# VHH binders against Bifunctional D-cysteine desulfhydrase/1-aminocyclopropane-1-carboxylate deaminase, mitochondrial (DCD), part 18

Target 1, 364 residues: Bifunctional D-cysteine desulfhydrase/1-aminocyclopropane-1-carboxylate deaminase, mitochondrial (DCD), of Arabidopsis thaliana (Mouse-ear cress) (f4hyf3)
Amino acid sequence: SPPSWASHLRPLPSHTFSLAHLPTPIHRWNLPGLPNGTELWIKRDDFTGMELSGNKVRKLEFLMAEAVDQHADTVITIGGIQSNHCRATATASNYLNLNSHLILRTSKLLADEDPGLVGNLLVERLVGANVHLISKEEYSSIGSEALTNALKEKLEKEGKKPYVIPVGGSNSLGTWGYIEAAREIEEQLNYRPDDLKFDDIVVACGSGGTIAGISLGSWLGALKAKVHAFSVCDDPDYFYDFVQGLLDGLHAGVNSRDIVNIHNAKGKGYAMNTSEELEFVKKVASSTGVILDPVYSGKAAYGLINEITKDPKCWEGRKILFIHTGGLLGLYDKVDQMASLMGNWSRMDVSESVPRKDGVGKMF

## First folded at step 4 (VHH)

Design H14 (framework vhh_7qbe_3)
Fold by ESMFold2-Fast, scan of step 4:
Structure H14 (fold): chain B 364 residues (1-364), chain A 121 residues (1-121)
Amino acid sequence: as target 1 above (364 residues)
Amino acid sequence: QLQLVESGGGLVQAGGSLRLSCTASGFTYAMGWFRQGPGKEREFVASITWSGGSTYYADSVKGRFTISRDNAKNTLYLQMNSLKSEDTAVYYCAAKTYYDYWSGYVEYDYWGKGTRVTVSS
């Protein structure tokens, strides 16, 4: 059953599927350059699974339960070529014995060739998803709703029972994923022997469902932390309006501008990186062992550090929880752009070494 | 609040056949049949996932019993062939309304009240 502070929300989920590995850990995250007394902590939603890794599986626990409750045998969703949502949806569909159909928007001008097996594409194709490639022009001119509806109608004519999940799983039902995450964080903090309380929660914003859920949960529940969302596409005004639509769909009775602060972290644009962003990801990995994805969590963390750098006095003494939303496979899409940063290799000097006389592959 | 209602039990001769049904009041992800004979503990008989894509049977019934489901009717079936005196038991329908990938254990949350099967010989 939902927490008491969320009992007035609608739709009220009847059940969920346990897909994610929960609860995910909360631990201290020692980034260099923080103001005196500022504490950064990290919520490891990258640990929600491996093939299911990231924030999307929390939404899918609700959406997949509805799909199966409606007797769907097929799931349709849509996203960019390196969509973490599409990868997680394909994997969850396989666990539930559902066929998955992914409409993927290519980063190239034409959609006429095999998109390849890099990053999320390899996982999607390995688990047996049906990939339908479209161009950027087709996506922008037709729109995601019309594209998913066209595929739905085609599959229905073939005798299938499709359930459509919108971009990123970001609808009112999917928003419950991070409403529940807020309750999970409350529970983790309550069972600690210390009085740890967060002043701020920071997370990346791609499709809006994650920020809608965590901000609503923080506002209604015990967390009462200021939620900062760093948008990696579109602009903050777009997301205030989009989140408001989700909140209205939940009958929440709150204004998006009261419960979340949306910052622009888009940089060069969606799925594109500045050299400074990639250098930051490398620095974070080498200094903390935490590997951020360059498209979502990397931009959010970089944006947070920039905000702190602009006004360090406002952040002094604050305790900040950063939510790592996963997406490690997105890093592999950046190999060519990061090659110049990766000088930490050398040919081993074996000039003083003598080859073994006992043959190749022998231990003795 | 899920309710399961079994039917189809009765008296049958050894070597005969009987079909059990179980109707659920709502959605079920996984369903199964268990039985309890006189003076015995409850034992697993057969299970089926929502899609019907995976079925499992106890060794004692494999080849004789067939589990199936009709999702449009929210109904589970157990076709019992070549019945033996040892199959005499109260048969219970069990259901799970959620999917738990991480549990590793077979656990059912909802149970019917049972239907009695008596095999004479």
Scores: ipSAE 0.000, ipTM 0.348, lowest interface PAE 11.2, mean pLDDT 87

Design H15 (framework vhh_7qbe_3)
Fold by ESMFold2-Fast, scan of step 4:
Structure H15 (fold): chain B 364 residues (1-364), chain A 122 residues (1-122)
Amino acid sequence: as target 1 above (364 residues)
Amino acid sequence: QLQLVESGGGLVQAGGSLRLSCTASGSTYAMGWFRQGPGKEREFVASISGSGGSTYYADSVKGRFTISRDNAKNTLYLQMNSLKSEDTAVYYCAAGRPYYDYWSGYEEYDYWGKGTRVTVSS
């Protein structure tokens, strides 16, 4: 059943699938250089499972249930070439015995050739997704809604029953994924022997549904934490308006600007990284063992540290929950850019002082 | 048309063991076992994901029953150990496109078998 503080929202979901491994852990995350008394904690939504899922599976639990309830046999979604959402949708579709069709946006030069098998593309192609490649120009001139509708009409003429999931799963129904995540966090905190309470929740913003859900849940529920979203594409004003549309679709009766603070963390632009961002990801991995996705969670964490650095006194004594949204496969798209950061290799010295056998070799 | 056929039911002494099987005529996603005892409503027993990686059990059977599947044979199993008189029921295999009723929390299934009877004597 929905949380009691969300019972006035409409429409209420009727069904969900159990796709994610929930609840995900909350634990301390000790980054160096934090102000006096500032605590960082991390919510491990990178551990939601389902072929290295992340935040998108929480939305898909609601969206895939609607698809099946509507008797769909096919799912259509759309995103960038390394979209975590598209990979999660392909995997969930396979688990539910549904055909998946992914419209992937790439550069004009790559649209007429096989996009390859790097990162999310390998998982998508291994689980049997149908990949439809489009250029950035086609995406910008036609738009995601018209593109998905065109494919939907084509598949319907072929006798299929498609269900369309928008970019990132970010519609009013998908927003329930992180409304539920807010309740999950409340329950995890309530079951603790201490009185831990977060002042801030920090998360990446790519498509808007995650930030809409967690901010609404924090506002309406017991968390009452200030939500900070770091946008990795577009601009904050775009997302305030987009989130408002999701809130209005839920009949929430709240203003997006009251419930979330949206910060620009775009850097060079969507899916592109500065050298400082990649160095930050390496530093976090080496100091904490947590590997951030450089496109989403890495930019959000970098943005958070920059905000703290601008005014450290504002953050003194605060307890911050960072939501790790997954996306490890996106790191493989960055290997060439990160090569100069990696020097920890050597040829093992197997000189005469190390005993050798003249017998049979073994591989392992 | 998907068909589910249960087998392995019978008479068993309290404390004994029994293994139920359910063969599907085609591939399935998640599958589950339900039972209906004399004078009782049908109740959930156990479920398993399409890959077999996730399993769920009713509190009344945890530690005693084990659900498993062999996808190469399109077959679902329920290993029942330490059987009690309360386990006496017709056991039903269920499959299809399961999803939870958000308000009640119960899984909904599209396909059901005819059932196999299990009787546990004193």
Scores: ipSAE 0.081, ipTM 0.493, lowest interface PAE 5.0, mean pLDDT 87

Design H16 (framework vhh_7qbe_3)
Fold by ESMFold2-Fast, scan of step 4:
Structure H16 (fold): chain B 364 residues (1-364), chain A 121 residues (1-121)
Amino acid sequence: as target 1 above (364 residues)
Amino acid sequence: QLQLVESGGGLVQAGGSLRLSCTASGFTYAMGWFRQGPGKEREFVASISWSGGSTYYADSVKGRFTISRDNAKNTLYLQMNSLKSEDTAVYYCAARTYIDYWSGYTEYDYWGKGTRVTVSS
């Protein structure tokens, strides 16, 4: 059943699938350079699964249930070439015996060659997704809605029953994923022997459904934390309007500008990184053991640290929960850009070592 | 509470046919048939995915039995043809309402009371 504070929202989901590994852990995150009394904690939504890792599976638990309930045999979604959402959708579709069709926007000028097997592409192709490649220009000139509708019409003519999931799973039903995440956090805090309470929740914003859900849940429920979203594409005004559409679709009766603060963390643009962002990801990994993805969580954490650096007094004494939205496979797409940062290797000196006298050793 | 109700069992002569039905009181994801004969342990008979696109059969019934479902009626069927005395058993309908990989339970979590099939020589 939904949380009591969310009982007025519509649609109320009637069915869900348990796809994610929940609850995900909350633990202290000792990032250097925080103001006096400021505590940073991390919610490990990267631990929602391996092939399903990240924030998207929380939305898919609701969206896949609707697809199955509507008798769909096929799922269509759309995203960038390293979309975590498309990878999670392909995996979930396989689990549910649904055919998946992914419209992927290439990072190249033309979409006429095999996109390869790096990162999320490998998982998608291994689990049997049908990849439909488009160029950046085609995506921007036609738009995601028209592209998914064109594929839907084609598959319907072939006798299929497609269900369309929008970019990032970000519609009103998908927003329930992070409404439920807010309840999960409430329960985790209630089970603690201490009185831990967060003043702030921080998360990356790519498609808008995650920030809509967590901010609404924080506003309506017991968390009452100020939600900060760091946008990695478009601009904050776009997302205030987009989130408002989701909230209106839920009949929530709240204004997006009252429940979330959206900060620009786009940098060079979607899926592109500055050298400072990549250096930050390396520093976080080496100092805390937490590996952020450079496209979403890495930009959000970098943005948060920049906001704290601009005005340390505003963050003094605050307890902040950062949501790690997954995306480790996207880091492998950054290998060439990060190579110069990785100096911690050497050839072992074996000049004084004596080979085994029996002439035989392990080959593996 | 999900309930599964089997029907269609009875006495039939060897070489004959029976159709078993199982009606669920609510939504089910995956469904299957199991049976237990006299002095034997419960064995798998057939299973069907929610879409009907994937079906699996025990070797002993392959080519003779056909599993199908009608999702609009929340009903599972087992068409049994060319029945043999070895098919004599109580047949159980089984269902799962969720895919829950994280609990470690990938088995059927709901079971009917069974319906008896007796094949006489």
Scores: ipSAE 0.000, ipTM 0.228, lowest interface PAE 13.7, mean pLDDT 87

Design H17 (from D10 with P100R S101P L102Y; framework vhh_brivekimig_d4)
Fold by ESMFold2-Fast, scan of step 4:
Structure H17 (fold): chain B 364 residues (1-364), chain A 128 residues (1-128)
Amino acid sequence: as target 1 above (364 residues)
Amino acid sequence: EVQLVESGGGVVQPGGSLRLSCAASGFTFSKYAMSWVRQAPGKGPEWVSSISGSGGDTLYADSVKGRFTISRDNSKNTLYLQMNSLRPEDTALYYCAKGRPYYDYVWGSYRPSYFDYSSQGTLVTVSS
């Protein structure tokens, strides 16, 4: 059943599939350079499962249930070439015995070529997703709705029953994924032997459904934390308006600007990185063991640290929960840009070593 | 064509144990989640347990949690349900099913979805 504080929202989802590994852990995250008394904690939504991880499976638990309820045999979604959402959708579709069709946006130069097997593409192609490439220019001029509808019509003519999931799974139904995540965090905190309470929740914003859900849940429920979203594409005003549309679709009766603070963390633009962002991801990995996705969680964490650095007094004594939204496979798309940062290798000096008397060592 | 053949049912006393088996054919067994569903006389179907294709993830109905263990052997295309501490209310026809349950938000419980059920099932009777 929905959380008691969300029972007035409409429409209420009728069912979900258990796809994610929940609850995900919450633990201390000791980044260097924080102001005195500032605590950083991390919610490990990178551990949600579904062939690696991420925030998208929480939304898919609701969206895939609707697809099956509508008797769909096929799922269509759309995103960038390294979309975590598209990879998660392909994997979830496979688990539910549904065909998946992914419309993936790439550069004009690469749209007529095999997109390869790097990162999310390998998982998508291994689980049998049908990949349809479009250029960035085609995406921009036609729009995601018209593109998904064109493919839907084509598949219907072939006798299929397609269900369309929008970019990132970000619609009012998908928003329930992070409304439920807010309840999960409440339950985790209530079960603790201490009185841990977060002042702030921080998360990346790519498509808007995640921030809409967690901010609404924090506002309506017991968390009452200030939600900070760091946008990695478009601009904050776009997302305030987009999130408002999701909230209106739920009849929530709240203004997006009251429940979430949206910060611009776009840098060079969507899916592109500054050298400072990549150096930050390396520093976080080496100092904490947490590997951030450079497109989403890495930009959000970098943005948070920049905000704290600008005004450390405002963050003194605060307890901050950062939501790691996953995306490890997207990191492999950054190998060439990160190669210069990775000098920690050497040829082992075996000059004084004695060869084995049997002449042949076991390899593994 | 998907074929599921259940076995292992029988009569057992309260507190006893039974192990159910399901032999699967007609599909790539390791690729699909598998479930156990039961139906008591005069009642609708009740989802009991599910296991992911790899076997790394399991789910249980609250009524059987701690007493039943679902497992699979992908090399033999076989699904198992180990039932311990059996109770009279566990009496039902047990079906092996290809697929996962859905969580019914209104009912607050896991419900059987559209599965490829065996029509036969295996009968489990718990009586003294």
Scores: ipSAE 0.000, ipTM 0.363, lowest interface PAE 10.3, mean pLDDT 87

Design H2 (from E5, 22 letters changed; framework vhh_4orz_3)
Fold by ESMFold2-Fast, scan of step 4:
Structure H2 (fold): chain B 364 residues (1-364), chain A 124 residues (1-124)
Amino acid sequence: as target 1 above (364 residues)
Amino acid sequence: EVQLVESGGGLVQAGGSLRLFCAASGFTFSTYAMAWLRQAPGKRREWVALITSGGSTDYADSVKDRFTISRDNAKNTVSLQMNSLKPEDTAIYFCARGRTYYDFWSGYTEFDYWGQGTQVTVSS
């Protein structure tokens, strides 16, 4: 059932599938240089699964339940060549015995050659997704809705029963993923022996569904934390308008500008990184063991540190929860950009070692 | 109510120039990407030029170095300066509002509203 504070929202989901590993952990995250009394904590939504890792599976728990309820045998979605959403959708479809069809926008001039097996592509192809390549120009001229509908019509003529998941899972039903995440956080805090309460929640903003859900849940529920979203593309005014559309679709009766604070963290631009951003990700990994993705969580964390550096007095004594939205598989697409940062290797000095006389060629 | 109204089309000789205008109303113009698309006789609609809310531009290869897209947020207008026109540029030109979608590793723009179009005819 929905949380009591969310029972007036529409659509009300009738059921979900248990796809994600929930609850995800909340723990201290000790970054250096924080103001006096400022505590940083992390919600590990990168731990929602391995092949399902990240924020997208929380949305898919609702969207896949609707697909199965409608007796679909096939799922269609669309995204870029390294889409985490498409990878999570392909994996979830396999778990539910549904065929998946992914419309992927290639970065190449023509869509007439194999896109390869790097990162998310390998997982998608291994779990049996049907990959349909389109060019960037075809995507922009035709649009995702027309492209998914064209494939839907084709598959229906072949006797299939397709369910279309919109780009990024970003619709009102998918927004319930992070409305439920807010309840989960409330329950985790309520079962603690201490009185931990967060003043701030910080998360990356790419498509808007995650920030819409967590902001609404914090506003309506018991969390009452100030939500900060760090946009990795466009500008904050664009996202206020986009989130408002999701809130209106839920009949939430609230203004986006009242429930979330959107900060610009795009830096060099969407999916592109400054050297400072990549060095920050490396430093966070080496100092805390937490590996942020460079596109979303890495930019959001870097943006947060920049805001704290700008006005440290405003952050003194505050308790901040950062939501890690996943993205480890996409890091493999960034190997070439990060290679120059990786100097921690050496040839082992074996000059004083003696060969074993009791065995060779044995592993253990 | 979103409205996009194109103007500036007409008949020109090959090698000539035209400037198209699009007047937008019913939304916060400055926060949206804007684009020009065209549909030639017997062909599907294709994109020509894009300008983001921040002012970055992108062009189809067929029009690079000949066409320039610009915007005026104070007047809620987007314009397309077309130079060195060719007979192959003959088409109905549409103004479109762009929506950018993001998943974890990609951003892409699709168009949700179009104007009625303005005819451009280039004679040889």
Scores: ipSAE 0.000, ipTM 0.204, lowest interface PAE 18.2, mean pLDDT 86

Design H3 (from E5, 24 letters changed; framework vhh_4orz_3)
Fold by ESMFold2-Fast, scan of step 4:
Structure H3 (fold): chain B 364 residues (1-364), chain A 124 residues (1-124)
Amino acid sequence: as target 1 above (364 residues)
Amino acid sequence: EVQLVESGGGLVQAGGSLRLFCAASGFTFSTYAMAWLRQAPGKRREWVALITSGGSTDYADSVKDRFTISRDNAKNTVSLQMNSLKPEDTAIYFCAKGRPYYDYLTGYREFDYWGQGTQVTVSS
């Protein structure tokens, strides 16, 4: 059932799947250089499971339940070539014996060549997703709604029963994924022997559903933390309006600008990185053992540290919860850009080693 | 077309045992949870036992430690071993296919298909 503070929202979801491994851990995250008394903590939504899922599976628990309840045999979604959402949807579809069709926008000028098998693409192709490649120009001129509708109509004529999931799973139903995440965080804090309470929650914003859900949950529930969203595409004003649409769809009766603070962390643009962003990801990994994805969580964390560096007095004494949204497979798309940062290899010196007498080693 | 066909019911004396079988067809059996529910005269249908696609099991308190649910994915069969039967176990037993999702408002597993049922009568 919904949290008591969310029971007035309409419509309430009818069904949900148990797809994610919940609750995900909350632990201290010791980044160097924080102001005096500032505590950074991390919520490990990169650990939601399901082939390295992340934040998207929380939304899919509701969206996939609706698809199956409507007797769909096919799921359609759309995103960029590096989309974690598309990979998560393909995997969830396979788990539920549904066909998946992914409309993927290439980062290249032309869409007439095989997009390859790097990162999310390999997982999508291995689980049997049908990949429909489009150009950046086609995506921008036609739009995601018209593209998914065109594919839906084609598949219906072939006798299929498709269910369409929007970009990133970000609609009013998908928003319940992070409304539930807010309840989960409340419960985790309530079961602690200490009185830990967060002043701030920080998360990446790619499609808007995650920030809509967590900010609404923080506002209505017991968390009452300021939610900071770092947008990795589009502009903050776009997302204030988009989130407002989600809140209105839930009859929440709140203004998006009251419940979330949206910061621009786009840098060079969606799925593109500055050298400083990649250096930051490497520094975080080497100093804390946490590997951020460079597209979402890496840009959000970099943006947060830049905000703290700009005005450290405002952050003194604050307790901040950062939500790691997953996306590790997208890191493999950055291998060529990161090669110059990686010097930590050498050929093992075996000059003093004695070969085995039998001449045959076991590999594993 | 989804079909569930129960067998193995009958009359048994208190303290006795019965084994119920359910033959399933028309869906990918191995990917769905399967359950047994029962309905006694004048009462509502109640859940008895559940087995997930991964093989984990759960039981109603009234039958725990007396009943055992199992499945054979190669044969598309789910079975219920009933031991130490009591007169209050008298009911029509239904095999049910679990929906792959839960009712959000109640938190309970939902079922979408049932067999015709098999009668179990336990004499005092």
Scores: ipSAE 0.125, ipTM 0.589, lowest interface PAE 5.4, mean pLDDT 89

Design H4 (framework vhh_brivekimig_d4)
Fold by ESMFold2-Fast, scan of step 4:
Structure H4 (fold): chain B 364 residues (1-364), chain A 125 residues (1-125)
Amino acid sequence: as target 1 above (364 residues)
Amino acid sequence: EVQLVESGGGVVQPGGSLRLSCAASGFTFSTYAMSWVRQAPGKGPEWVSSISGSGGSTLYADSVKGRFTISRDNSKNTLYLQMNSLRPEDTALYYCAKGRPYYDYWSGYEEFDYSSQGTLVTVSS
């Protein structure tokens, strides 16, 4: 059943599938250089499981339940070549004995070639997803809805029963994933022996469903934290309008600009990184053990630190919850750009070591 | 064959204005989103702005928001970019492109089917 503060929203989900490992942990996250009294905490949605799923499995618990209820035997979704959503959808489909079809956009030069096996592509191809490549120009000119509908019609003519999941799982039903996450956070805080309360919740914005869900849940529920979303593509006005569409689809009766503060963290553009962003990801990993993905959580965390640096007095004494949305496989797409930052290796000096007297050693 | 022909570039002083035009042919213009992309000397391409097929939705890069306005006239198959309060850093070759950014779209040259010609905008005193 929905949280009591969300019972007026429509449509109400009928049920979910248990795909994620919930609840995910909340713990303190000690980044260097924060103002006095500022506490940063992290919600480990990178630990949701389902083959390194991150935030997307929370949405898929609702979307896959609807797919099965509609007697689908096939799911279709769409995204960029390194989409965490497409990887998560392919994996969830196997858990539920559904066939998956992924429409992936890539550069015009690469659309006619094998896309390879780097990052999310390896998982998708290993689990047997059907990959359909399109160019970025085709994606932008035709649009995701028309592209997924064309594939849906083709598969229906072949006797299949496809269910379409939009980009990032970001529709009204998928938004319930992070409405439910807000309840989970409330319950985690309620059962603590201390009075921990967050002033701010910070999360990356790629497709809009995650920020719509958590901001609505924070607004309607007990959290009442200010939600800050750091957009990694498009611009903030685009996402205010998109989130408004999701809120209207839920009959929420609230304005997006009242419930979320959207900051631009796009940098060089979607899935592209400045050297400073990549150095920041390395610094976070070395100082805290938390590995951020460079496309989503890394840009959001970097954006947050830049906001704090710009006006440190406004952040003094605040308790901030950062949501780590996963995406570790995207880091492997950045190996070439990060190679010069990774100087922490050496050839072991074995000159003073005593060789085995019984001959050549075995490897293990 | 898709053809895009840019015009309207020139030399202007800082704070000045220019209006760029792009005449499109070879496709049903009104059904496609359109974009402006620029490339400054010695730098990679940068996405500037996009407009939906109907003209009902527009997107802007943060560097130009509030200064530039994208528009289109579907009856003339023409895309426009009104550039106000021009700055030296706006100096670039400007290209019109078929298509627009999406949610997880990349910014820049590889993401658009754009004209090879471009129109040069130079902002200098």
Scores: ipSAE 0.000, ipTM 0.107, lowest interface PAE 21.9, mean pLDDT 85

